# Ledger of designs, part 230: VHH binders against o26223

Target 1, 191 residues: o26223
Amino acid sequence: MKLLWTSQHIKVTVHIDGKVSKMDVLEAIKTRRSIRKYQDREVPEELIDKILDAAMCGPSAVDERPWHFIVVRNREMLEKIPEVHPYGAMVKDAPVAIIVCCDSSLEKIPGFWVQDCSIASQNILLAAHSLGLGAVWTGVYPLEDRVEGIRRLFSIPEHVIPFSVIPLGYPAENPGTRDLFDPDRIHLEKW

## First folded at step 16 (VHH)

Design P140 (framework vhh_7nfr_2)
Fold by ESMFold2-Fast, scan of step 16:
Formats: sequence, structure tokens, C-alpha cells
Structure P140 (fold): chain B 191 residues (1-191), chain A 122 residues (1-122)
Amino acid sequence: as target 1 above (191 residues)
Amino acid sequence: QVQLQESGGGLVQPGGSLRLSCAASGFTFSRYDMSWVRQAPGEGREWVSWITYGGGSTKYADSVKGRFTIARDNVKNTLYLLMDSLKSDDTAVYYCARDAFESYIPDSFDYWGQGTQVTVSS
């Protein structure tokens, strides 16, 4: 712990132990896999807070940062998600899910909120993986019936757009990684 | 070239059994979750069953749970659907489908077989 003092107005700077991962960034990116099977084990609130902090650290168009997040732990609510998002059946088996939303009132430039919410979604997946959790991105936007189903289920106002539903938990599966590097997709100087 | 080839369909009487096979080639089969999807005449596609890449987890549609069993052989690159207690409502073309790797569109498939016809009739 380190304390700093300036004149008679006290400014306190504390060193907080933020060491939560043994994985470097490139390792996290390359080894992250979608996880759809979870242990029957609670995810601590502190880990969810760290994941959401990471989600909000992404770049956004004109610094609009339009994202809002709904954290769902209630089993009854998780079990209702597949009714309006049929292919999200794995959500009901997760101990927690995060719904990434865009508040359109925060939008400063038309259409870029999709990129902003995509960045936030990927940061959730990477942060979860770095903390020893598994997660999967299940797409909501731009599928109109799923957008409206999720909106209705969670009482989301008209000006807020649900973008993705991300179940997460301690993984109960260990999928291997795949070598995805394709040099034919890299063009030097021009196409 | 990714290929999925179904076999084992045919005509069977109600209460009978069939075993469908899907031969996979052109990719590392053991790295992909796999599904069976069916389509009855005049109907949309109905997901039937799913199995993880390693075979450690399976899932079934309510309509077939307790009657069908999905299995895989990663050495032979083959997916199976064992169908017991067949009903007339099981009549459909059955497709082998590869789950799209890391898709954020859930339960999406990037490759499909040609299908095999299953007809349950007296």
C-alpha cells in the first residue's frame, strides 16, 4: 500500500492488486473458444464486475460508448431466454448471462453502435477467458424477432436495442484451439 | 473440400428402428460439434440432435428424446443417429450438419449433407 500527500488537501492513491490472470493478451485471443457447457458453480460478482469494466474499455465511434448491460442470474429468467431466442438454448444452463444493449440516445454517429457493441461483446469473451471462465456470444441484432423478444422479456425500452446475449460460467468442456492463420487473406501494399 | 454424406435411410414400419450414418471428409472432424436436422414434406427444418466435438455432451429435441441416440466415431470421421420406436411423424429427409466454428449466430451450420430419406409407413 502507498499513500501520497499534497499540501493540506489529502489525495490518496492506493495500489490495488489487479493481478487476476496468468494469460497474456495474444494467448487469450488465440486460445479463447465458445463454451456452451458450464459447471454448477456460481460466478463471483467481482469477476462479473471485472468483465464489464473490460467491456467498457473498448474503442467507440466518436466516444459515444452506447453500451448498457443487463446481468441475469435469476434461473427463471434464464430459462425464458430460449423461448424468444430459440438457438440460445445453452443460456438456460449457464449460472449467469450478460445482455449487451445499445442506448440509441447515446448514439453520436448513425450506425456505428453495432461496431461499438461488437467490441464490447468480444471484450466480454476475452475477459471471461482470461479469468478462467467460459462464455459464448449468441447474436440478437439484427434478427428482428429476437430483438423484440429479448426487449419484451427484460422490459427494455424502445430506444434501447438488445445486441447480444452472452452466457458464461466455469467451463465444463475443453475444446482445443484451431490454427486459423491464413496468409492468403493478407495483401501487401494493395489488393 | 468439405463433404458430409448421409446413408442408412429407407422405408420402415411404425415401431421400427433405423441407423443413419454421416461420413465426413475434408476437415478435422474431431474439432467440430455436429447436428442432425430433418425436414418433413411441406414443413420447415427441425433440429433433431447435437453432439460435442469429443462426444462428451449430447442434446435432443423433445420430439425425439428417449427414442433417438446421437453418437460419433472420431477415428472413422462418422456421425450416427440411432432411431428407435419410429413414428409416422418421423418421416422426413435427415441432414447431417456441421456446426459453424465460433459462430455468434447460435446453432448455425456452415456445411450440410445431401440428406437421406426416412419414411415411416405401414
Scores: ipSAE 0.440, ipTM 0.712, lowest interface PAE 1.8, mean pLDDT 87

Design P141 (framework vhh_7nfr_2)
Fold by ESMFold2-Fast, scan of step 16:
Structure P141 (fold): chain B 191 residues (1-191), chain A 122 residues (1-122)
Amino acid sequence: as target 1 above (191 residues)
Amino acid sequence: QVQLQESGGGLVQPGGSLRLSCAASGFTFSRYDMSWVRQAPGEGREWVSKITYGGGSTYYADSVKGRFTIARDNVKNTLYLLMDSLKSDDTAVYYCARDAFESLIPDSFDYWGQGTQVTVSS
């Protein structure tokens, strides 16, 4: 018998603006897309707080939770990001960006901070999507030039490693979704 | 086998227009974002334009914004770049590229065409 994939039931979620949306977890995962065009509209601090709360709920190796976050709203700072991180050209047009960082002083087991910060980054993307926002993960680590550029731009200490830059805002595009399920990548019992 | 084949390049005078085409085969074209990337002699590659798989969103480098238009035909599996008001610094080999889906590194490409030469000179 082949594995069966089904959609989940709709769950009711109340947004900060008092409106109700329906999106279950599987729907959120399957419909989330990278968003690179944003409305000229500020994101409320309450939504950023919800997103960061969700980011910190991910699993981490030995509960080390090494993540720190820089929230950037200053237009001059946002406009400087593409100068040191060219892959983040859309950041200059975003109302806000979150920089996910690893505080290496919190590491309990070497190397797993990458997975910890990846989980936090993906949770930011999913939480943003669930709240009606769009976001995109732009990779910083392990690109040494980007790591150093972001570190210098935001005065990040040597023991802290910038991992990703995630611009977010209200989406000004709707790229749609794709079906990416590939059963040939699933092996039962053994390879 | 994924293949991207560009055409429509050539010699044109400043202020002229060209239409580049890219014929795609070997994959479901309608499911991929597509880009144009150019390379001038002795220079690195410069991303020019991107269109999402459904055509709902387009992006342009500042150097070409307002002069170039990217378009696609998902029935014909063809990507286009309509180039107006061409300048001498638009001279380059233009590559059709398939965008890496949901890449953590934006403007990453997993397949490239062979390129088509565009020369803008008097």
Scores: ipSAE 0.411, ipTM 0.691, lowest interface PAE 2.1, mean pLDDT 88

Design P142 (framework vhh_7nfr_2)
Fold by ESMFold2-Fast, scan of step 16:
Structure P142 (fold): chain B 191 residues (1-191), chain A 122 residues (1-122)
Amino acid sequence: as target 1 above (191 residues)
Amino acid sequence: QVQLQESGGGLVQPGGSLRLSCAASGFTFSRYDMSWVRQAPGEGREWVSHITYGGGSTYYADSVKGRFTIARDNVKNTLYLLMDSLKSDDTAVYYCARDATESFIPDSFDYWGQGTQVTVSS
């Protein structure tokens, strides 16, 4: 069964284990690409809310869920990001960016917050793609100069660590799909 | 196996021209953005130019803008750098680099050529 969404994304049904099922998740994972060129269009607040809901649904160590998010829509602030973070005009041209942060006071087990915030970042990318948007993960942690620059620019407290900056928008490029399957990286039974 | 092989470097007088080529193999060239990066002796790497996978967009460092042209031939799997009005400051080893398009680390390249020497001197 094909399901038409308001974004005009068509979900295709396929037979999996003898049953009809949607392949939208596997297809989203395989077709998601980093998008650095955006249309001059605002992203509705409702879509950002859906993306952030998806980001918070990821697994975390001991379910500590240490993530906090800053949504940046102010043009003057977006234009200042490249001054402290080396991704240039791409962030300046995005209609919105999400800064993924770790509140270290929420950490229940040392060190796993990096994995937690990585999961949240990837979920933002996949959710954006599924909603017809493009996004790219730009790394902040563990680059100390970028961490400090972003913290200072957005008045982030000392106990909160900016992890990634993710510009989002309607895509103005289509880089196509990658073919990355490498059977030499799969070992059966033993190394 | 991914391979990038530069050619076309050499000794040229100031104001001269050179055309660098980069032969790509072992991957689908038409699906990757490509860049030229140079390194002068005793200095760090300097990004020179970038071209998108389809050739629709090109970008240049301010130091080379108006003098260099990046181009690609997706049928021949070849990247080019056309260098005009060469200056002594352009003396460097020039590397062809494949953009790490899914990298979340800035200015990332996942494969590099061996480099080709460009010397601008009288």
Scores: ipSAE 0.462, ipTM 0.691, lowest interface PAE 1.7, mean pLDDT 86

Design P143 (framework vhh_7aqx_2)
Fold by ESMFold2-Fast, scan of step 16:
Structure P143 (fold): chain B 191 residues (1-191), chain A 118 residues (1-118)
Amino acid sequence: as target 1 above (191 residues)
Amino acid sequence: QVQLQESGGGLVQAGGSLRLSCTTSGFTFSRYDFSWFRQAPGEEREFVGRITYSGRSTYYADSVKGRFTISRDNAKNTFYLQMNSLKTEDTAVYYCAKDAFESYFDYWGQGTQVTVSS
């Protein structure tokens, strides 16, 4: 059998079949946490492709599918993000970030691109979590200084709106459990 | 198709040096972290060192820190373990490994014997 190896500073896990365990959808939703500390380790492109496939599978208003994605791996570019996004300090320490964008020329009904890009962003977080990665949604839209800062930094055209910056990587933290269920927010039949 | 192969092992006197190489093929070398492990007879496999995909970070077991250096050459699809100030307790079979997913290793070399005599 394959063993759990430990050094004083690093733990290594090897599974019998070389596979990681899967989680079901409800488990993924309930256990996903924002992760802001990452191992200095590359995320394989194959995992990024799976995450982006999941992002594009979300429902969109009138099937407009307005999202575009920028994948940033360049360390110099990642280090510049905190200069235009004050709460994005952790991005410079991530091995990769995904910028979720809306191409406004694809929008069929005004305003729903925000919901479309929110769904895509959440699917990125859930897919990353299900694959053993950690990620966090850092907000860009609707803060105009952040929108324009990210636009200039990544040469994003005027008709495309940067919505969120999502750094991701192998987690270097394990946040505690949250109990978020609140039955007082559930109303039967009427408010 | 995917292969990792160690070279550079052998017999060396205590206080001496050896350089191990791990040559790889069948994947995009620059995208992955690489690690060295070792196993002495009757012992569990022990982590020795790791180099990140970027080459900017290296990690070592306490027992080898300051004596061993891991490096990589992306143009040659090869990574190395420079072993200095060798001790008899460094005697082991040394394995190179390709990191795949969250400290899971999907490919390993066959191992190369390092024997340090007094």
Scores: ipSAE 0.000, ipTM 0.116, lowest interface PAE 17.8, mean pLDDT 83

Design P144 (framework vhh_7aqx_2)
Fold by OpenDDE, second read of step 17:
Structure P144 (fold): chain B 191 residues (1-191), chain A 122 residues (1-122)
Amino acid sequence: as target 1 above (191 residues)
Amino acid sequence: QVQLQESGGGLVQAGGSLRLSCTTSGFTFSRYDFSWFRQAPGEEREFVGRITYSGRSTYYADSVKGRFTISRDNAKNTFYLQMNSLKTEDTAVYYCAADAFEGYSPSAYDYWGQGTQVTVSS
């Protein structure tokens, strides 16, 4: 049964009342795209708060919740990020970016922080999308040059590890929907 | 059981003030955005204003900006619509509504009050 995913362009209708149309979790996941072009429009602080709230709702290993978030709105800082993060070129065009970090002192089990911060980062992307924003996950860890670059730029302590930089804004592009379902990647009971 | 109950409606003269309250129960108050709507006879229900769950942001219809203010009291599970400089065109049934951020309902708003009549006389 080929589930014909009709590319329904989820028109995120931003209502005049500041309310964004709700979408179910599957819709949010299915329709989310990386957005690298942004409108010249500020993102309200309330939306960032909601996004960060969502970011902190993910599970973590033994509930260690090692994540920290740097919210960057300063134009000069946003423009400097691409200097240390070459694949973060779009950050300079975003009105805001969230840097997801791990405080290693909060780790209960070493190494799981990568999973924890990944979950937080994905929740940021999903929440942003559900709120009518576009975002993209730009990886920092585990590339040492990027890690150190971001660390120095934002004076991040040595025990704190920058993990990802996520620019956000109202989208100025529509990359459309895609179907990434691949039955060949599904194995039943054994490989 | 979820309940939203409006109060404070009534008759007021133009230029006067009125404060509406919406008392809620049956859900975690602090996790919801709250809105006010109004519907005049023969007209469609229209948005009046919204306050976010954090209380940090408010939104208002252009027609009420500068005159109406929304606030919330988490300790009382109540949010308010302060209406100043009332006009005859503000006459309507006013409804309170709740919207949970964590809930992804296909509906625009999760819960509605029954409404309270506001009449502004000339």
Scores: ipSAE 0.025, ipTM 0.368, lowest interface PAE 5.4, mean pLDDT 88
Fold by ESMFold2-Fast, scan of step 16:
Parts: C-alpha cells; structure tokens; sequence
Structure P144 (fold): chain B 191 residues (1-191), chain A 122 residues (1-122)
C-alpha cells in the first residue's frame, strides 16, 4: 500500500509575523544546489569556522570522528587542483576550498569513515548554503588517481585519506530549486 | 524604523581622500556584518568592502585593495569607508549595506542605504 504524496505534504512552514519559520532547516535542505560559479569576493574566516564547526557535529560511527580538514585559500594551490581532479575545474575560480580528510589512525570500525566523511561533507554544503555561500562536493575517494594526486599536492600523510574537495564562495549563479520528491521510493510496512 | 544613512560623499580631485560614514538605527548594530557597494552610471552595483560583525576580518574588491579601509564603531552605530589615492574610476554612487551574520544569507543583504555620490575629477 502506498499513499499518493504531493509536494504540498512536505511544505509545512509556519510564518510568524511574516519573518519567522520553524522549518528553516528543512527549507535549507530543499533549496541547497551545487554552485560552481563564484563572485570575486573573499569568504570571511568566521564563516569558514562556522562551517567547519557544523562539519564536526555530524554523527560518527562509535564516535570515531576521523575527519580532518585542509582550508585552501592560496590561489596557486587552487589552480593546481584541476590538474589532479578532472571535474574540479571550478575550484580554480573559488576564493577558498575545504579538503575533507580521514585520519585512518582514528578509525574504530573498518570502513565507516566513508559515511563519517560523507556526513561531514554534506554538513559543509548545508552550512555554506545557510550562510549565503555556494559550494559543490567534488569527489576524491574512492578514485585512486585523485586520492594520490590530492595527497601529493597537499603533502597529506600516508595514513590520511583525502575524501572530497569542496570549493565555496559567494554564488555567481542561481540554478533555481529542484522538485525531487518521488513517492514510488517510499514503501509502507514492507517493500 | 530601520535606517542606514550615508554621508561624506562629494567632489574630490584624483589622488585625494574621502571618508564615507554610514549611520544606522533600528537594529542591533553589533550583530551585523557591514559592506560598501558602488554603482557607476549604466553599470551593475559592485562590491567594494566588508567588515564582519566581530571586527576581526575585512574584505575588499581587488580594484580598491590597499587604497580603501573599512572600519566600524559599535558605540556610535556607525561604520566607515576611508578612501585614499582616489582615481577617476572610483566615481560612483556609494551604498552602505547591513547583513545579519547569523540566520541570514550574507549575500542577501537585509538593509540598504539610499546612496551617496562620489565624484573624482582628474
């Protein structure tokens, strides 16, 4: 048995005096888009600190929290990323990028660091969006050439695995929103 | 209730200096990042400089780096743009803007001033 859900069933916001919404986090999740074009404008250190705080607040398997972050603002280093990451061309135009890494020495349960670093990466994207920035997740792990290219470029130790490269900045594009709700992917009580 | 008011604009010769002020009222000044924007005739409004709510960081457009300085005075609910070594290309209407750091998009500014004309003659 399936209910026919319409997008209106998930659009529940309460506007108090026209400005307050208790569902702001849900709206942030629904309106976040990958942003690949950035203004020529620096991102404040305070915003990066808030984004990294949010990244570290993700749930982690057995609380292993294996993530480390490299903040890259150096233009020459940003320009070299596309040389080792073929879909990272937008990084050269970003004012800053965050490299999400896993320190394997902190891993308590084999393999769960991938989920941990995925959660951290998504929190970066959501936090950036909530603060008026645009960002995009460019994949590094599990592609061996990208992992080794990024490792070499940023002098990352052998026990640390680069997971994702996330360029971010003030957005210079507005791709609009997506309507991705698919009721056929929801099963009640059984498959 | 909320107001941002620019002052200090005017006519100045190339190589000269001006200090713009933005006096604010109707909100908690210390909670906001503040920016200056400018707009020349027939062009889009462009970013000039920003100071964070904490005062720890300032950011500038490449065209003004080293010449302009943004600062804030929380006790006076006022922030400033010190413009040195002015060029004819700096001629524009200058706007002050306020954006709440927490809970609001930094690129979707909450409040704007009406603008003040700066004309730099050769």
Amino acid sequence: as target 1 above (191 residues)
Amino acid sequence: QVQLQESGGGLVQAGGSLRLSCTTSGFTFSRYDFSWFRQAPGEEREFVGRITYSGRSTYYADSVKGRFTISRDNAKNTFYLQMNSLKTEDTAVYYCAADAFEGYSPSAYDYWGQGTQVTVSS
Scores: ipSAE 0.000, ipTM 0.110, lowest interface PAE 18.7, mean pLDDT 81

Design P145 (framework vhh_7aqx_2)
Fold by ESMFold2-Fast, scan of step 16:
Structure P145 (fold): chain B 191 residues (1-191), chain A 121 residues (1-121)
Amino acid sequence: as target 1 above (191 residues)
Amino acid sequence: QVQLQESGGGLVQAGGSLRLSCTTSGFTFSRYDFSWFRQAPGEEREFVGRITYSGRSTYYADSVKGRFTISRDNAKNTFYLQMNSLKTEDTAVYYCAADSDEWGTSAYDYWGQGTQVTVSS
């Protein structure tokens, strides 16, 4: 028998289909991986609601919170995403995708909406992971052809900018974790 | 067309060694990180090792660290998994994968068809 040492860090208790898993915030950050293979299993609406709640909890420049989200479950629509996003082939195999958008009319400080939408996208990935789901961030902005392709496909108005497409589902792969700590990228007091 | 093809699998006794190869085509090899994954019967696919596009960094699952070595040969568009001190628990189908960006902004994950490794007691 192996006993795993648990850290003394804050633990998050997650109920996943009757199972309870415990993951602290640092463990969630360090173990989250891009997941591109999904089980043929529907994601409950309540889990999507929790993910979107988490997406909107990120910090935002001057609290502008310009995020809007499109939830796509329609199989025909998911199958069309790879036609306008050349590296989004996995989206057609996902049970659901979230499109993160910026409503430019909500922008209070020019240019920071990119950071705002990046924060929302990362929170979607972390929340999905914490709930036993897998997800991947596929980039849309700033690639003009992808922005206009997604806009056209989902009838997105001109003042709204599609930022990312995040397919998600129950994972059908386990890529493991990464050891990415590099002390050479840390400079004390000066460069 | 993008293709990844594994070779080098087979039957080996515990304590033995095998070298897996993944030959690739249809993309710019030098721009990609490469990984090995494995899937044991009745289990989900798990990460084994990764080598970055620069070749300067390698990462391994704790279960194989010190026994397995990943390497790449850009001139041959091929990357390798050298497996030493094999254990019966290493029995699995081994898959190679190409991954340019965790955020999925570049390339879709490309996977090989898998090669069987069986370690007998």
Scores: ipSAE 0.000, ipTM 0.164, lowest interface PAE 12.4, mean pLDDT 82

Design P146 (framework vhh_7aqx_2)
Fold by OpenDDE, second read of step 17:
Structure P146 (fold): chain B 191 residues (1-191), chain A 122 residues (1-122)
Amino acid sequence: as target 1 above (191 residues)
Amino acid sequence: QVQLQESGGGLVQAGGSLRLSCTTSGFTFSRYDFSWFRQAPGEEREFVGRITYSGRSTYYADSVKGRFTISRDNAKNTFYLQMNSLKTEDTAVYYCAADAYELGSPDEYDYWGQGTQVTVSS
């Protein structure tokens, strides 16, 4: 049964009253794309609040919630990020970026913070998309040069580990939807 | 019990000003976005303006933009609609509405006031 996923471009429209259209969770997941081009348009703080709220709603190991977030709007700082993060070239073009970090002092079980921060990062992407924004996950951890670069740039303490940099903005590109379903990757009961 | 109560309506001459208030109770004021709507006789209810829970953002219908201003006072659990340069076409029953700051459904509001009459005479 070929599920013909019709690539319906979900127009996330912000209504005139400031409300955002509802997006089904499956729709948000399936239609989300990495966006690397942004409009010359500021992102309202309320949207960032909602995105961060979503970021903090994910599960974490033993409810350790080790995440911290740096919200970067300063143009000079945004322009410096690509100097220490080669894959972060698009950050200089975004009106805002969120740096997801782990406070290692909050860890209850070592190592699960990567999963926790990954969940938080993904929630940021999904929330952004549902709000009509484009975003991309640029990995920092576990690449030591990137970790140290971001740490120095933002004076992040040693016990705090930068995990990801996520630029956000109103999208200036539409890469379309993808059908990534692969039945060959599904194994029943055994490999 | 949740309550939204409009006040400040009345008769005003064209070009005049009026300030509406919406006093609220029964919910956490700081966690809600607030909106004003209006309905003229024989017309559909229309959006007038909105202020976010943080007060950092406001939105206005094009018909009132530049003339109307929404503000909020968290200490008083009250938000306001300042109406300047009033026109006869602004005549309507004005309603206040509240919705939680969480992502909600478009065009859905949690609570509504009973409305207050605003009449602008020529």
Scores: ipSAE 0.261, ipTM 0.670, lowest interface PAE 1.7, mean pLDDT 90
Fold by ESMFold2-Fast, scan of step 16:
Structure P146 (fold): chain B 191 residues (1-191), chain A 122 residues (1-122)
Amino acid sequence: as target 1 above (191 residues)
Amino acid sequence: QVQLQESGGGLVQAGGSLRLSCTTSGFTFSRYDFSWFRQAPGEEREFVGRITYSGRSTYYADSVKGRFTISRDNAKNTFYLQMNSLKTEDTAVYYCAADAYELGSPDEYDYWGQGTQVTVSS
């Protein structure tokens, strides 16, 4: 999957009826919601490429970048995910899912791969949202049954750990705004 | 630079069949969704059918379900509308359209063909 440039792909200034793409970073962070209902529309490969590019731009401990990604579009495979992931029922209805994995052979400092893959997962969610898609993080690691179920289903080798399954698509639901700011969790200078 | 060109329209008797083709150039065919629309005189354009870029999903207007089939051939940069059991009500100018998601825009078609006339006589 590579980013390809054609004349139509370089047009950046498009103004449609609202909903466009005028979301700044703070707005993207504040308005991103978990989306579990998807339109019956395919997601273009170009958008998946942009999302994965963003995922790989996250910081990682000692720059180890241990992440690998499996892109699943095959409907038969998507329909099998709920059998090994109890909270992944929505995945069968998504046009695509990304499985975030850690290649433990790339780990330079023990244990930080969990943080690295969390950052990659969040970047997928934010990038999807900024591009007009909806997504949800469904947890795999550290639940042993889910890890082994996903590993078997996708032929993942033993030195690679499936971390999260993220279905995504065009949203068919619109959750309301939330306000989570809690000043009692902020401590100045000292605890 | 992008072009869509319809062909295959014409006169056909009710109960007959026609196959429309839309040949494209100027973009990467395999990465776009494609649709057919039609417009009868004095009416607005109505959706007829759509095929996603992967070919896995197809959608149809209720008025044509079971009679029309949309398909695509990535090797030929062409997509098709097979119209069976044609009715006089199917008489319209048929337009092909391509849907680009480069910026995550809504499903509003940016590229249109010039249209091809289909006339169904009783």
Scores: ipSAE 0.000, ipTM 0.108, lowest interface PAE 19.2, mean pLDDT 82

Design P147 (framework vhh_7aqx_2)
Fold by ESMFold2-Fast, scan of step 16:
Structure P147 (fold): chain B 191 residues (1-191), chain A 121 residues (1-121)
Amino acid sequence: as target 1 above (191 residues)
Amino acid sequence: QVQLQESGGGLVQAGGSLRLSCTTSGFTFSRYDFSWFRQAPGEEREFVGRITYSGRSTYYADSVKGRFTISRDNAKNTFYLQMNSLKTEDTAVYYCAKDATEYLGTSYDYWGQGTQVTVSS
């Protein structure tokens, strides 16, 4: 066993077996699928907080971390999302949705917030999957009609840009795993 | 040095109210969920209620929902169970519990010694 001390921490952590979760990172990445059908079950607050913690741990350009999140559990509000997002019909059937937003006032380098919010969105999907939940990324930005619709529906200020809407819940479907490895897309030393 | 200690139990008449407190020490209180359990003589221990580390969510057993309220005070490292409209069936020893660092289940690592609540008719 190894005794570990953190620099700002008085507590000693002893790890004996080293196992923390049943799904490793590669398994999570390879088995995550878009889930659009959900059980009629509440998702506990602590799982949402763990997912959002993972979202905020992503890299961002010049460490700008421009993301903000809206957590939507209100059934009436979830039912209104398909009215402003044509491909978001599944959101009304989800127990909860997360809206990933960019606060442009936090942007340190122009334009990289799109990549930052993409990373946050992907981390939400992976974290949800690792916790036994299913989720799907529904696109908002850069479609102006969807951006404006979501902004109006959730009273989002002008300097904040809604990027994605991610419904999530306990999965009610299992689409299976895909084998997507394509060696023709890998070039050695040059194109 | 981790300790949980209940207080506030006692004798109360049916329809009355009691507030239980669980004072804690030896860990960073604000990082953990806390729960209340109870056990009547000869019965299994049963879940009563839980408050998340943030204080934003509370969960209750169906038998106490609407009558009991769980709350927390991070400045005092203490959490509470407000019990209203008490019934004789609420008579039990009440235990406070700290949820373990494994957040995917309901495993508990530390418990208080228990406090007796007796509801007379």
Scores: ipSAE 0.000, ipTM 0.178, lowest interface PAE 14.8, mean pLDDT 85

Design P148 (framework vhh_7aqx_2)
Fold by ESMFold2-Fast, scan of step 16:
Structure P148 (fold): chain B 191 residues (1-191), chain A 118 residues (1-118)
Amino acid sequence: as target 1 above (191 residues)
Amino acid sequence: QVQLQESGGGLVQAGGSLRLSCTTSGFTFSRYDFSWFRQAPGEEREFVGRITYSGRSTYYADSVKGRFTISRDNAKNTFYLQMNSLKTEDTAVYYCAADAHEGLYDYWGQGTQVTVSS
């Protein structure tokens, strides 16, 4: 066991004996829920960095990796998001939000950036959940008014497309579990 | 509101046993790893034990291995430290803590005093 002392908090490094199980990953996927209520508590920069590292590990078409991220902690900026996103009211109450963007100059194959940025957005949600945080995906693209509103609010260049806004924080709600498995949507061999 | 509350501390004779409990609220219990720490007068806070969110792994400080057992009860949103064969050097304030598998302890209790007399 290793105990690390920091100015921000007590940190203990635990050596995990054993391999990560597939059930632990499946549990993370199945228990992740959209969280829209957050504690009045700062999210450490180190956790945001881990989340963004995970976001960039997603597969992308022809390995184009067109994503860029804006991290927003400024209260006044967070309070302006609901003005351009009608279903983003919870963002103003979050301690931080991540804006997922596509830099079209990095695009190698037309149109696949939507899938790339969707994968990055989902990885943000899963990584946040695995780190004890709550998050929710609020849609921006393909709604032109939201795209332009977010672009203007955050000074995003014309060649960059804002895709999603993801508020994050320590959860102040527990919505419970979901059972979504539907075998009628699975077809063997052919339709 | 997130809360961790220790209970079960008190005075015990050397060689005796105590069970500490940490009751939690305000977060999804099953998603967190749980740990116990202790702090003796004039000393730094030290790690005692940890149980992972799955319950599959437990870790202990060398000073308590074989004597202390950490466990969790997801149905009761509570986790425990069973302390056997207590020694005078186990005298400390015991704190419970929760983290999201990162090793950064996000939530802490207020502490409970354990005093082991000779």
Scores: ipSAE 0.000, ipTM 0.083, lowest interface PAE 19.9, mean pLDDT 83

